# Designs tried in a protein design chat: VH-VL binders against b7kms5. Part 51

Target 1, 80 residues: b7kms5
Amino acid sequence: DTFETVRNTIRIESEVDESLRQLCHEERITKETWLEAAYLYLCEKPEELAQVIQLAQERLSQRKAIADYKRAKTMQERFL
Below, E stands for the ipSAE of ESMFold2; O stands for the ipSAE of OpenDDE; V2 stands for 0.75 times the mean of E and O plus 0.25 times the DockQ between their complexes.

## First folded at step 2 (VH-VL)

Design g2 (framework fv_miptenalimab)
Fold by OpenDDE, second read of step 3:
Structure g2 (fold): chain C 80 residues (1-80), chain A 124 residues (1-124), chain B 107 residues (1-107)
Amino acid sequence: as target 1 above (80 residues)
Amino acid sequence: QVTLVESGGGVVQPGRSLRLSCAFSGFSLSTSGVGVGWIRQAPGKGLEWVALIYWDDDKRYNPALKSRFTISRDNSKNTLYLQMNSLRAEDTAVYFCARTSFYDSSGLKYFDLWGQGTTVTVSS
Amino acid sequence: DIQMTQSPSFLSASVGDRVSITCRASQGIRSYLAWYQQKPGKAPKLLIYAASTLQSGVPDRFSGSGSGTDFTLTISSLQPEDFATYYCQQLYSYPWTFGQGTKLEIK
């Protein structure tokens, strides 16, 4: 079966990305199909989905904190 | 909804002064990391960065314009200003105000929201 | 100052075509590069930031690539609404600078 796909740019934290890449390599799947499968699985698991959403919200908060740090006005200038 | 609306444009003679305003809503310039700036575009020409002001009132200028242009803000009014002095014919342009966002975790900057611009014409 | 040079300045293409616009920085700017689309009488619209990240709401036929000094904006299959002028911008160092623009016209 074939289906239409859309391109997405997903930025993953480096440590998680590496771990996920390794897993996908070992299981001979892709990050894309992993994400699709994971989502579909969680759609059938409302309690687990809620837990994942909670974790995702926490991680988003962490990303925002990092972004705030890097939003320092002189941050880019320090790389010169 | 986030919006930016420029005003204050018009026709002026060389050597005169003009102050542009940018009223924005849907965000606060006091939010850490937020920047708002001016970009201008001469008729039929490309984009030129003019100035930027950050949430902490730190300012950056195009060196070519720093001596004549001043960027400022009024947080109580959610308004950005551009004071332009000693205007020249080459300052004729549409002046856009735009917001700088740091949406991703990389902290990279980009202008994600723009006003529709206000036109400044400097002519004798 | 960092100069941004776009190529080509003018590009003619047809609906359905795959087109690429390049932007070269006079020095390394890492991934501090954004692409904008501007239509006549309108404000620029952000398409790509961080060199390759698609802005929310932008069709996925747009993509950005590159790092350092050479960058490319690609439209995989041109749509009628894609004919416009495109600009790159470096935000690596002040003063921030734009490319001179690329006008994409209907062939």
Scores: ipSAE 0.022, ipTM 0.749, lowest interface PAE 4.0, mean pLDDT 90
Fold by ESMFold2-Fast, scan of step 2:
Structure g2 (fold): chain C 80 residues (1-80), chain A 124 residues (1-124), chain B 107 residues (1-107)
Amino acid sequence: as target 1 above (80 residues)
Amino acid sequence: QVTLVESGGGVVQPGRSLRLSCAFSGFSLSTSGVGVGWIRQAPGKGLEWVALIYWDDDKRYNPALKSRFTISRDNSKNTLYLQMNSLRAEDTAVYFCARTSFYDSSGLKYFDLWGQGTTVTVSS
Amino acid sequence: DIQMTQSPSFLSASVGDRVSITCRASQGIRSYLAWYQQKPGKAPKLLIYAASTLQSGVPDRFSGSGSGTDFTLTISSLQPEDFATYYCQQLYSYPWTFGQGTKLEIK
């Protein structure tokens, strides 16, 4: 009947967001319900969940590396 | 295999312009943490840094050359350019294209790959 | 601008000798220093970065030391192929600057 929800603001890559928005529009669902369904589905599929976690770890490592490079460039600029 | 190949050098009169090219293969200039730039060396003299462009299009110039030289790139062609305007006799040098890489987040950098250079001679 | 001064500007040594060249920065640059080797008619080759880290593929007879303003490049046992000019570079602040070079000749 009623669902207790939490508002969550997330930051994702532009290309991923664009693709997800297109999917949600075509299938007539929302990003919120897609995220809920995807997580719930993966919790029932341990092998698939492990693969998704691995991809998430790889993407996180990539974003950390990019942030490190930008910081390294800025460090030099602080000294002129 | 990763290579950097310069071209566009030659003999030019003072006050004229010249554009140098550097074709690179085996890596993308848009790769995070990568910069590509130009270092020159006058006959019998040492090395002088000219300009650098980073993966995010940030450009850095030797202040002595900034008003006359422009660095640019074409990612679709994997090519770096140096536009040299108002050339002077003191611009006569071998111009090397080189790649910078980051060692760590503290900003430690170094030129790990160099091309063979292209010669620019400014004479009347 | 940060001035980089190398010493000596020229040295001659025998095969098997231990040689050292020095690079001095006009201001503190921490470990933002690289060493390059240039043979006549060729592009420079990276030897050492971060003041003391040996580049992959470079013989371990080469070593770097120092921090701040005073840096040393050492070749523990000189070989004929080490005839070259050596340059230090600071990458601490723009504009990046090089030393004037040290020309090493084998006796």
Scores: ipSAE 0.013, ipTM 0.677, lowest interface PAE 7.0, mean pLDDT 86

Design g3 (framework fv_miptenalimab; at its last look DockQ between E and O 0.02; V2 from the best seeds 0.00; counts 0 for: pae E 18.5 > 2, placed apart)
Fold by ESMFold2, look of step 9:
Structure g3 (fold): chain C 80 residues (1-80), chain A 124 residues (1-124), chain B 107 residues (1-107)
Amino acid sequence: as target 1 above (80 residues)
Amino acid sequence: QVTLVESGGGVVQPGRSLRLSCAFSGFSLSTSGMSVGWIRQAPGKGLEWVALIDWDDDKRYNPALKSRFTISRDNSKNTLYLQMNSLRAEDTAVYFCARTSFYDSSGLKYFDLWGQGTTVTVSS
Amino acid sequence: DIQMTQSPSFLSASVGDRVSITCRASQGIRSYLAWYQQKPGKAPKLLIYAASTLQSGVPDRFSGSGSGTDFTLTISSLQPEDFATYYCQQLYSYPWTFGQGTKLEIK
C-alpha cells in the first residue's frame, strides 16, 4: 500500500448508501476513495464546499430531530 | 436477485475433457472492476483456487493447473466457463464459481458471491 | 506460492464459548487476508476481509485481527449456527491460496 489508512465507522441513510454503493461499483472506486476525492476536490472550491457544509448541517439537524422524536415516543408508549 | 449457477459436472474417465459453465443473473460480467473465477474442493479437503478472469479478459491461473485448464467467458450469454483437459483422479472435486468484490478501502479483492457448486468425478 | 497454515485443524467447543483460530502466512501478506465460513454441502460465505473488516450482515461476535504473517479469527460467544469449517485466504499475490481449514464442532 502507498497510503496510511485509519479504520472508521460512519452511518449513512440506507437510500443514499444504496445509491453511493451503486455509483462506486459502476465507476470502479470505493466509498472511501470517493469520500477522499470529494473532500480534496471541495478543498479547492470554497463556494461548493460551503454548499455541501450547509446541506450536511441540515441533514445532521434532521437526524437529531428524528432521534428526539423517537425517544419521546418510546417514553410515551412505556407509560401507556 | 443475484445468482451464480454452475453446470456441466459429471463422471468422466481419466484423460478426458470436461467443460463447466456458470450462469450469472442480477449483474453483468462486463461490469468494469468485476472479476469472476473458479475454486474447487476435493472430497474431505479444503478450498483450492483455480482461475480468475477480469472484465477486460485478463486471466490468472493456479500454476499447477494452467497447462490443462482454460478460463473464459461469453459476455453476450453472461456465462463463465472452465475448460478442463487431461483430467486426473485428483481433479475430482466440487467446482464453485465465484465473483470478487469490487475494490475495498485497502484495494483488496475478495470472493463475496459464490455459486452452489457442480461436482466433477474423474474415475473409470 | 504463499502457504497458509491454519491452527487448529479441529476444534470442539460449546455454545457460549469464546473461540479463536489462527492463520499463518509463509511470508508477509500485509492485511490482504479474508476469512470464510462453510457449512456442510454449502458454498463458503465471506465473513471478514482486509484481515479485520466485517462483511455486511455478519454478526459482531466475529472479529479478525493481525497483519503481516499472523492472523486470528475470534468468535466471542459461540452460537449454534457457528458450527462450520472456517478458511483463511491470502489475496496478496497469485496464486490466491487458502488455509487447510478449521472444523469447529459442538462438544
Scores: ipSAE 0.000, ipTM 0.588, lowest interface PAE 18.5, mean pLDDT 84
Fold by ESMFold2-Fast, scan of step 2:
Order: structure tokens, then C-alpha cells, then sequence
Structure g3 (fold): chain C 80 residues (1-80), chain A 124 residues (1-124), chain B 107 residues (1-107)
């Protein structure tokens, strides 16, 4: 065991997870090694990193909107 | 150029079934937070909400219609459907498909984009 | 079910007039109300959402006000293209319900 590792728990969209699992199965790699490689690669590519950060910001904004929608929907269901 | 186009309407006899389609272009039905649905309007009358399907496949129906109508979607075809069974004369109407706005400030969705409608006539 | 009642059901007005139509909910719906315009033979068009927020592309002569149970749609200076039927919709509780409509006839 050459590297110290940390266990983290993250939740991602199920469709993204399914796609990533298929990629990892086909390429015979693990999700953790793909994540490490992707991040390290992007850290050395500032233009590509900026594009990924923009996508991440858009996805975060969308999740906030979905959370707002779910709160409103739950309130509506109280009166059914 | 986002559009919704309904099809499948026509003249049908009472007791029969009919399936309506709504083709979406310019946006994806698999978009998280998106809701799409059907609103109908009988000749000379007002608007009546029929059904709604959310991005997570959660379905809501007008209680007056849910025993006979089923809403569904096919994300791969970017198409919304309304399956109508046991049709009655009072189901005669123009059926509109519509999208709700995702980014409302109140967190609620309003029908911000509508198709032109397809006419269903239930007649013997 | 929440009942939405519009008043008046018919309104005749002249170009340039300020007109208002009202919508009453049978119970409190906060600001979860939208207004739609429907011209003869056309699909409805969203005018106002969240009771008072003007939809993009809608002329600023249209405005909405109210909260709770009483809501008003106002057209500050009526134009010929405003001949249409107007509908309110509550989105507070399922099933979603519309008012019966107000038919605006231009004199």
C-alpha cells in the first residue's frame, strides 16, 4: 500500500452513475481511479478545467432549482 | 427554437381508445426538473388540466380522469403520450401538451410553452 | 378541490381603456397563481406567473397583483390584439384548477 487513501461518500445522479459504471466495466478500471485520473488530468489543462467548472456550476444551479421545486411539490401534496 | 407538436387526434366512437403523442424539439424530456403534461379544452369551454409527468416519472392526474387516462413518456424519442381509454362524448376537446418552466422564482412551475393542440371528437 | 372564480365572465372595453379582471380562490393559495391569454383558435400563452411576475416577451401594459385568495390582472391601455379570453390557474394544490375564463371583447 504505497498511498494513503481516504474514504469519501458522494451522491451523484443515477444516470451518471450508470454511465460511469458501464465505462469502468468496459475499460476494466474502478470509479475511484477514474475520478483521480480525471481530476489530475484537468488540473494540467486550464482551458478544459474552466469548461468543466462551468458545467459543474450549471449542474449545481439546476440541483438548487430542483430542491426548490421539490419543496413546493411537497407542500402541494399536503392539500390533496 | 423550442417546439411541441401534438398528433394522434381524430374522430373515435364512444368506448374506444386513442393515444395522443407530443413531440418535443429544442429541449430534452430527460432534463432534471422538467415537467410536461396535458391540458384539454372542450368546444366553447374553458381549460381543464388532465395530467402531468415529472422528470422523475412521478405522475399526477385530474381525479375525474385518472381511471381512464394514462400519461407516459419516452425520453429516447423525446415524446410525451396520453393513452385515453373508454372514451365518452364529454372527452371531445382540443388536447394541448405543455411544458412547465423549471426556473420559476417561487419554485413552482407554470405552463410556459404550449403546442397548438390536437382535436379529439368522440362521436357515434 | 380549489375552485377558481373569475369576474366578470364577459367584459367589453374600448382601445386605450384600463381594464381589470379578478380571480378568487376558494382557499388561500399564497402567490401560486398564473394568468394565461388565449386568442381564438390558438393555444394559451403564459402572461404572468407567481401572481405578479411578467413573463418574458409579454408587453408591460399587463400586470398582476394579489395574494391569498384575491387576484387581479390589469391591462393599463387596451390594444386591439388584447381581444382574447383570460384564464387564471392555481398551482398551490392538486388537482390544478383554472378559472372559467373572462372573455374580453374590444368595442
Amino acid sequence: as target 1 above (80 residues)
Amino acid sequence: QVTLVESGGGVVQPGRSLRLSCAFSGFSLSTSGMSVGWIRQAPGKGLEWVALIDWDDDKRYNPALKSRFTISRDNSKNTLYLQMNSLRAEDTAVYFCARTSFYDSSGLKYFDLWGQGTTVTVSS
Amino acid sequence: DIQMTQSPSFLSASVGDRVSITCRASQGIRSYLAWYQQKPGKAPKLLIYAASTLQSGVPDRFSGSGSGTDFTLTISSLQPEDFATYYCQQLYSYPWTFGQGTKLEIK
Scores: ipSAE 0.000, ipTM 0.605, lowest interface PAE 17.1, mean pLDDT 84
Fold by OpenDDE, look of step 9:
Structure g3 (fold): chain C 80 residues (1-80), chain A 124 residues (1-124), chain B 107 residues (1-107)
Amino acid sequence: as target 1 above (80 residues)
Amino acid sequence: QVTLVESGGGVVQPGRSLRLSCAFSGFSLSTSGMSVGWIRQAPGKGLEWVALIDWDDDKRYNPALKSRFTISRDNSKNTLYLQMNSLRAEDTAVYFCARTSFYDSSGLKYFDLWGQGTTVTVSS
Amino acid sequence: DIQMTQSPSFLSASVGDRVSITCRASQGIRSYLAWYQQKPGKAPKLLIYAASTLQSGVPDRFSGSGSGTDFTLTISSLQPEDFATYYCQQLYSYPWTFGQGTKLEIK
């Protein structure tokens, strides 16, 4: 079977990306196929999927909070 | 479990110096989005923000106290400090150590964890 | 500096009452507003953050509302353990500032 692929730009937290890269290297797979496989697996596991979604939402909130704080700091520094 | 424990309070004469410590566990100030600061409360009065230090070692001060107070940290000891110089009677207060968390989508929002405070009394 | 003005400074109420405490900012602070509860001899406890988000573990009889300059903490039905002093705080800009506090006493 042949698959058509779509190029995606994904920003991953550095520690997670490094850990994932090492795992993929050891298991002779790619991050892309890992993500595909993980998603397909979770599609069949509704409880686990819900847990992953919750974790993902928390991580997204953290990213946004950090970004907002950094922006606020920058703005405050401009007025000093 | 996250804990914050203040120490170093006591009775001191005006003009003297005192250093407060806050030992914290269960989190690290090196974690992105984490800040720790001091809030004080004079007897029978309200809360007053003193200073804050974040994970980038950025420091913020109450302008009224900046010239006399210095906030610092020792990550290896998981300890926050407040160096207080040229103490005055009006500095008499309970000094709380508190953590600010950034786990919502809108930035700085709250002190979610507090120590029980350490008492500083400045008197002749 | 942003001034936070709470009202009332003192409030007497009975168990079961619905009470509201207001906090007004001298300028717009968006939703960067937190509410704390403090009992005598204890550290403040976070109740509400982001103006309306209930902190984990806090009873749902507490609620926060408002944005911009006007904010309200509401206790839908007072319980005996709710008699305390309440503070609002803005975290929009430095220096961070608190309201002067509202002491909620039993009638």
Scores: ipSAE 0.020, ipTM 0.706, lowest interface PAE 6.1, mean pLDDT 89
OpenDDE, second read of step 3: ipSAE 0.012; ipTM 0.691
ESMFold2 (binder alone), look of step 9: mean pLDDT 90; pTM 0.927

Design g4 (framework fv_miptenalimab)
Fold by ESMFold2-Fast, scan of step 2:
Structure g4 (fold): chain C 80 residues (1-80), chain A 124 residues (1-124), chain B 107 residues (1-107)
Amino acid sequence: as target 1 above (80 residues)
Amino acid sequence: QVTLVESGGGVVQPGRSLRLSCAFSGFSLSTSGMSVGWIRQAPGKGLEWVALIDWDDDKRYNPALKSRFTISRDNSKNTLYLQMNSLRAEDTAVYFCARTSFYDSSGLRYFDLWGQGTTVTVSS
Amino acid sequence: DIQMTQSPSFLSASVGDRVSITCRASQGIRSYLAWYQQKPGKAPKLLIYAASTLQSGVPDRFSGSGSGTDFTLTISSLQPEDFATYYCQQLYSYPWTFGQGTKLEIK
């Protein structure tokens, strides 16, 4: 049988994308199958899943800080 | 471990040029929010900010030094540079390379990691 | 430019003392202030950022307070390794400027 799939559009850091692309090329897998496998693996490992969620929360906080910084940087430049 | 190591200092005559280098490891300048820059300290004096370069290649200078100093980077070598032209006796100082990044929602910059410095003496 | 004035320029104290160093900005800088420690012959080390947030790995005897124009760095119980010069820095506006430094001598 064929699997039903969906197309997702996501924005990730370029360095993470580069690293993941390199891994997929070396291991002869696709980004899609790596994402599916990683999620399914973590669903079977509650302690590791919790750690990944913590990292995701930290990265989300950092992205907010980056947005805040860019806003502040623009204001500083304008009102120097 | 992340490190910054300065080099290129020495004794030069007034009016000459000198290029300082800062080799860093354990982080990438292309990482969003990362900046690296130069701070100098004249003998027995306090700290003076020289220049900063951001992950997006945005450059900022101490206005007193902007006409004579140029900050640049080579991402392939993980190296930061400071090109110093028309050197004067008052440029005599230890030049520190430092990283600034933010890790929380405040978005504030601060120098969280410093190299050991390289000494520039402008004399004669 | 924003002028940063530190006081005192020199401070002598005994181990176990509570000491405070002050920093005044010539205009409001909100909480955009950092404190650094520099030991003789070494590079500065970040102690506190955002006026009051302690950097990871820094002993909890160090604390910072203030906002706007007046800021204080406090060491609650001075230790021998605290022999150093302390600098404040404003990060509100370019050019970034530092205080002139406070040299702390342990008796």
Scores: ipSAE 0.000, ipTM 0.640, lowest interface PAE 13.0, mean pLDDT 85
Fold by OpenDDE, second read of step 3:
Structure g4 (fold): chain C 80 residues (1-80), chain A 124 residues (1-124), chain B 107 residues (1-107)
Amino acid sequence: as target 1 above (80 residues)
Amino acid sequence: QVTLVESGGGVVQPGRSLRLSCAFSGFSLSTSGMSVGWIRQAPGKGLEWVALIDWDDDKRYNPALKSRFTISRDNSKNTLYLQMNSLRAEDTAVYFCARTSFYDSSGLRYFDLWGQGTTVTVSS
Amino acid sequence: DIQMTQSPSFLSASVGDRVSITCRASQGIRSYLAWYQQKPGKAPKLLIYAASTLQSGVPDRFSGSGSGTDFTLTISSLQPEDFATYYCQQLYSYPWTFGQGTKLEIK
């Protein structure tokens, strides 16, 4: 069987990416297949999925906050 | 529980140096978005911002103090420092360390947690 | 540098009173303003950030308003524990600066 894939750009936090990369290397899998497998697994685990979603929301919030801070910092330095 | 505890204050003569420390717990300065800084208050006077350092080791100074004061950190010790050189009588103050965090959609930071302060007295 | 001017420097009021403290910036700072409360011998406490957002744990009798250059801290009904010195701070540009403070005393 052949699978049709969709090209995506995924940005992962550096420390998480490194750990994930190492795991995938050791287990002889790819980050892509890891993500697919993890999602499929969680689809069958509603409670665990809810926990992952919460964690993902928190991480997204942090990313936004950092981005906003960088913008604010740039603005603050504009007048120096 | 988040705490900040300043130390290193004392009485010194003009021209001397002093290093203040701020030990903090409950958070890490290596955490993205985290910043800590120093604010001082002369006796019976208002608040004056001294310096700030963030998780990327980016430093900001009050221009009036930049030539004599240096802010630094040791993440392994969760400690913030303020090296003060060429001290003057007008540097006499309580020195507070404080943490900033993200609060709004604009990314602005505000000092939400403060230490109790350490007193520095510069006199002949 | 941006100068922050508070008014009044001293304010006498009674418990139950509605009081307002103003802070004026020497130039526009949008909503990049915070209010702090400080009691004698203690560190400042954050009350309001982003000009009008109440810090968690702060009583809702405290409120902030304003944008640009003129800002106001309001206490709707003064309580005994509210007698203290209040400071505004701008975070619009470095160096960050504080107002000179407003001492709220019991009448």
Scores: ipSAE 0.051, ipTM 0.751, lowest interface PAE 2.7, mean pLDDT 90

Design g5 (framework fv_miptenalimab; at its last look DockQ between E and O 0.02; V2 from the best seeds 0.00; counts 0 for: pae E 16.9 > 2, placed apart)
Fold by ESMFold2-Fast, scan of step 2:
Structure g5 (fold): chain C 80 residues (1-80), chain A 124 residues (1-124), chain B 107 residues (1-107)
Amino acid sequence: as target 1 above (80 residues)
Amino acid sequence: QVTLVESGGGVVQPGRSLRLSCAFSGFSLSTSGMSVGWIRQAPGKGLEWVALIDWDDDKRYNPALKSRFTISRDNSKNTLYLQMNSLRAEDTAVYFCARTSFYDYSGLKYFDLWGQGTTVTVSS
Amino acid sequence: DIQMTQSPSFLSASVGDRVSITCRASQGIRSYLAWYQQKPGKAPKLLIYAASTLQSGVPDRFSGSGSGTDFTLTISSLQPEDFATYYCQQLYSYPWTFGQGTKLEIK
């Protein structure tokens, strides 16, 4: 096959990964083709794309909040 | 045809270090979606997963071995390595390198191709 | 860690027999299970993945079934070359773990 591809490293939450793997297995597709299809589909639907971007921003904010909390807690435990 | 050839095994004294190599031919270690790793088998015993490295350099270890073993690869030499430190008698085993399938509906990493194995004996 | 237990550990059978080997996971692993065959002095060979999908090149007499915690490998009509040790592996979570193996011997 002559498809040109690019290599990217993406880390996602383990529960999300497991759910996505199950979906891909049941539907007989790969993670790569699911990602491509999802993005292309959303690009044709601006209202839905905006909703997904909002969810992504919320998830990123949650990750940062958790990281900040753990850092502060570790510092407190060292002092006490 | 794809082949995996292990080397670097031998007899070593407890506490020493040893590096195993696995030479891959017929495919590139930089191929998207591929993972390669090490599985070991003590004499007369079953299989134990050691470590895995993905095409994007993400590494996973058996927690029991993570502090003493390091997996790495050199794409230019198409070679996988296992650095083993602080070797113990219980590390005596045949060490296999193996490749996972690139194409799976769920993205799971089944060991579809294995090398012949290289023997490591830790003896005082 | 997920414990994988195979039953029986040893099985004696004759050519032409139908043989079943079971594998039990200590917790649910969905269908994320593989079966391997290992002959003395050789590397393991993948037989079945995703619990029931036959690997390309593996004879049709081999089949896998099960999901969740209980899995079975079946050989419908045992051939001389099938006398080997069989291992199951869970791929649900790290660390990946194997069963202790089932040695299939000539009766």
Scores: ipSAE 0.000, ipTM 0.628, lowest interface PAE 14.3, mean pLDDT 85
Fold by ESMFold2, look of step 9:
Structure g5 (fold): chain C 80 residues (1-80), chain A 124 residues (1-124), chain B 107 residues (1-107)
Amino acid sequence: as target 1 above (80 residues)
Amino acid sequence: QVTLVESGGGVVQPGRSLRLSCAFSGFSLSTSGMSVGWIRQAPGKGLEWVALIDWDDDKRYNPALKSRFTISRDNSKNTLYLQMNSLRAEDTAVYFCARTSFYDYSGLKYFDLWGQGTTVTVSS
Amino acid sequence: DIQMTQSPSFLSASVGDRVSITCRASQGIRSYLAWYQQKPGKAPKLLIYAASTLQSGVPDRFSGSGSGTDFTLTISSLQPEDFATYYCQQLYSYPWTFGQGTKLEIK
């Protein structure tokens, strides 16, 4: 009586992760089950799914821009 | 300034193993949002995706190859590997390493940088 | 697995011609499609990503269009250096499959 799970790693920005952990603690769920439920819920709601995808693309672009900034900043700086 | 250099190709007998390497210069393999992988091309044939490893060490394989091939990396050497076991004549190909990047700010992955390839020949 | 089918497999054209190469996916891939150029003995080079966005450093005579299942690469005025084989690739779902290629010969 089991279902198969896949072990995965994800990286979540610290403030978002803390907020998500607090929510999961309050609701007595896990981060993993929240992710599964959120995806399954959105599968039935194409318009809302599109909005989430747009936000995800914006966040990914923001993380890429921050990474590019840090890389450029490091190349300009010298060690003491 | 960013380069990918494959090595480790050669002529081997069927049933043997071979490990390919891909050395990265100019950026770290652990760069957030970057994935690196292997694509192969048999003589006179098209391109076939082999495997991919993400910055967070998540791995994906062409299902036809997953039982025999293992992708890995060593971040301290900035090097990607492909372990190929139980080699067959059909594995004869040029093996390219390549990376994805978030070049367009959409966050979508596409292979924007390629190495020049290393040749693997499997024959008796 | 998503199959990618290119047409034509071989194309011969003159300098200055407008040519088009098509790529069809066996299921919808939204706009998760790339086009590559490969010259003999060389690695592929990315031309177009996200179906229609031109990669930096690629001449603007190259363009891409389409979404869903049907995609087209167009060269508006063929140049001698455009002799190559062209591949499409879907990056919507694993395995990230390529089309079989289109060999473009100038003359």
Scores: ipSAE 0.000, ipTM 0.617, lowest interface PAE 16.9, mean pLDDT 84
Fold by OpenDDE, look of step 9:
Structure g5 (fold): chain C 80 residues (1-80), chain A 124 residues (1-124), chain B 107 residues (1-107)
Amino acid sequence: as target 1 above (80 residues)
Amino acid sequence: QVTLVESGGGVVQPGRSLRLSCAFSGFSLSTSGMSVGWIRQAPGKGLEWVALIDWDDDKRYNPALKSRFTISRDNSKNTLYLQMNSLRAEDTAVYFCARTSFYDYSGLKYFDLWGQGTTVTVSS
Amino acid sequence: DIQMTQSPSFLSASVGDRVSITCRASQGIRSYLAWYQQKPGKAPKLLIYAASTLQSGVPDRFSGSGSGTDFTLTISSLQPEDFATYYCQQLYSYPWTFGQGTKLEIK
């Protein structure tokens, strides 16, 4: 069977990416198929999905905080 | 589990001194980036920052209170203190201790955990 | 000192409403702005830090925006538990200062 795919740019935290890469290698799968499978699995598990969403929101907040700080520092460097 | 518990509040006459304590658990002030401080709230009023002490024992004060208030800590007891001297009626407030934390790579500080406060009443 | 001015001081709204509270700093504070919620007899609770980052455990109906001098806390759909007093705080420079507060009441 063949199916249409969409190309995406996914930026993953380095430690998570490395761990995921190792897992995929050991299990002879790809990060792409892992993501697909994980999402499909979670779609059938509302409680687990909610947990993953919460975790994802926390991680996004962390990224945002870092980005905000970096921007602030950059601005400071420009005006000091 | 992180907890902060204030104590030492009470009723005192103007001109007297009082020392507040904040016992905290679940974190250490020796951790880089960690700070604890006091925030007060007069009855029916807003929040006022009082003082802060960080992991390097650097102290910051509200300029309006610096001459009368002293913040200190005892790491061995995981306790924060606020020595208040020459108390005035306007010092009547609930005094909160709070922790300032930051995301490891952001350095941005915010009061993420608060105690329930201890009440100080200064009246003749 | 940096003065923080919230608007409005009082706000009446109904459950389900979208509400916004503004905070203006007397000078630029970048993103060093936090929002707190306080209920009567309770300690303040951190909602937003770094102007727009949602604190862990806070419902996503809360959001923060702004940088520099003008900031906004938005509640997309008010819930019964959201009626409280809200404070902004700048952590850009000492002394740290709070807005005077915004009391959100049931209409």
Scores: ipSAE 0.000, ipTM 0.680, lowest interface PAE 10.2, mean pLDDT 89
ESMFold2 (binder alone), look of step 9: mean pLDDT 90; pTM 0.930

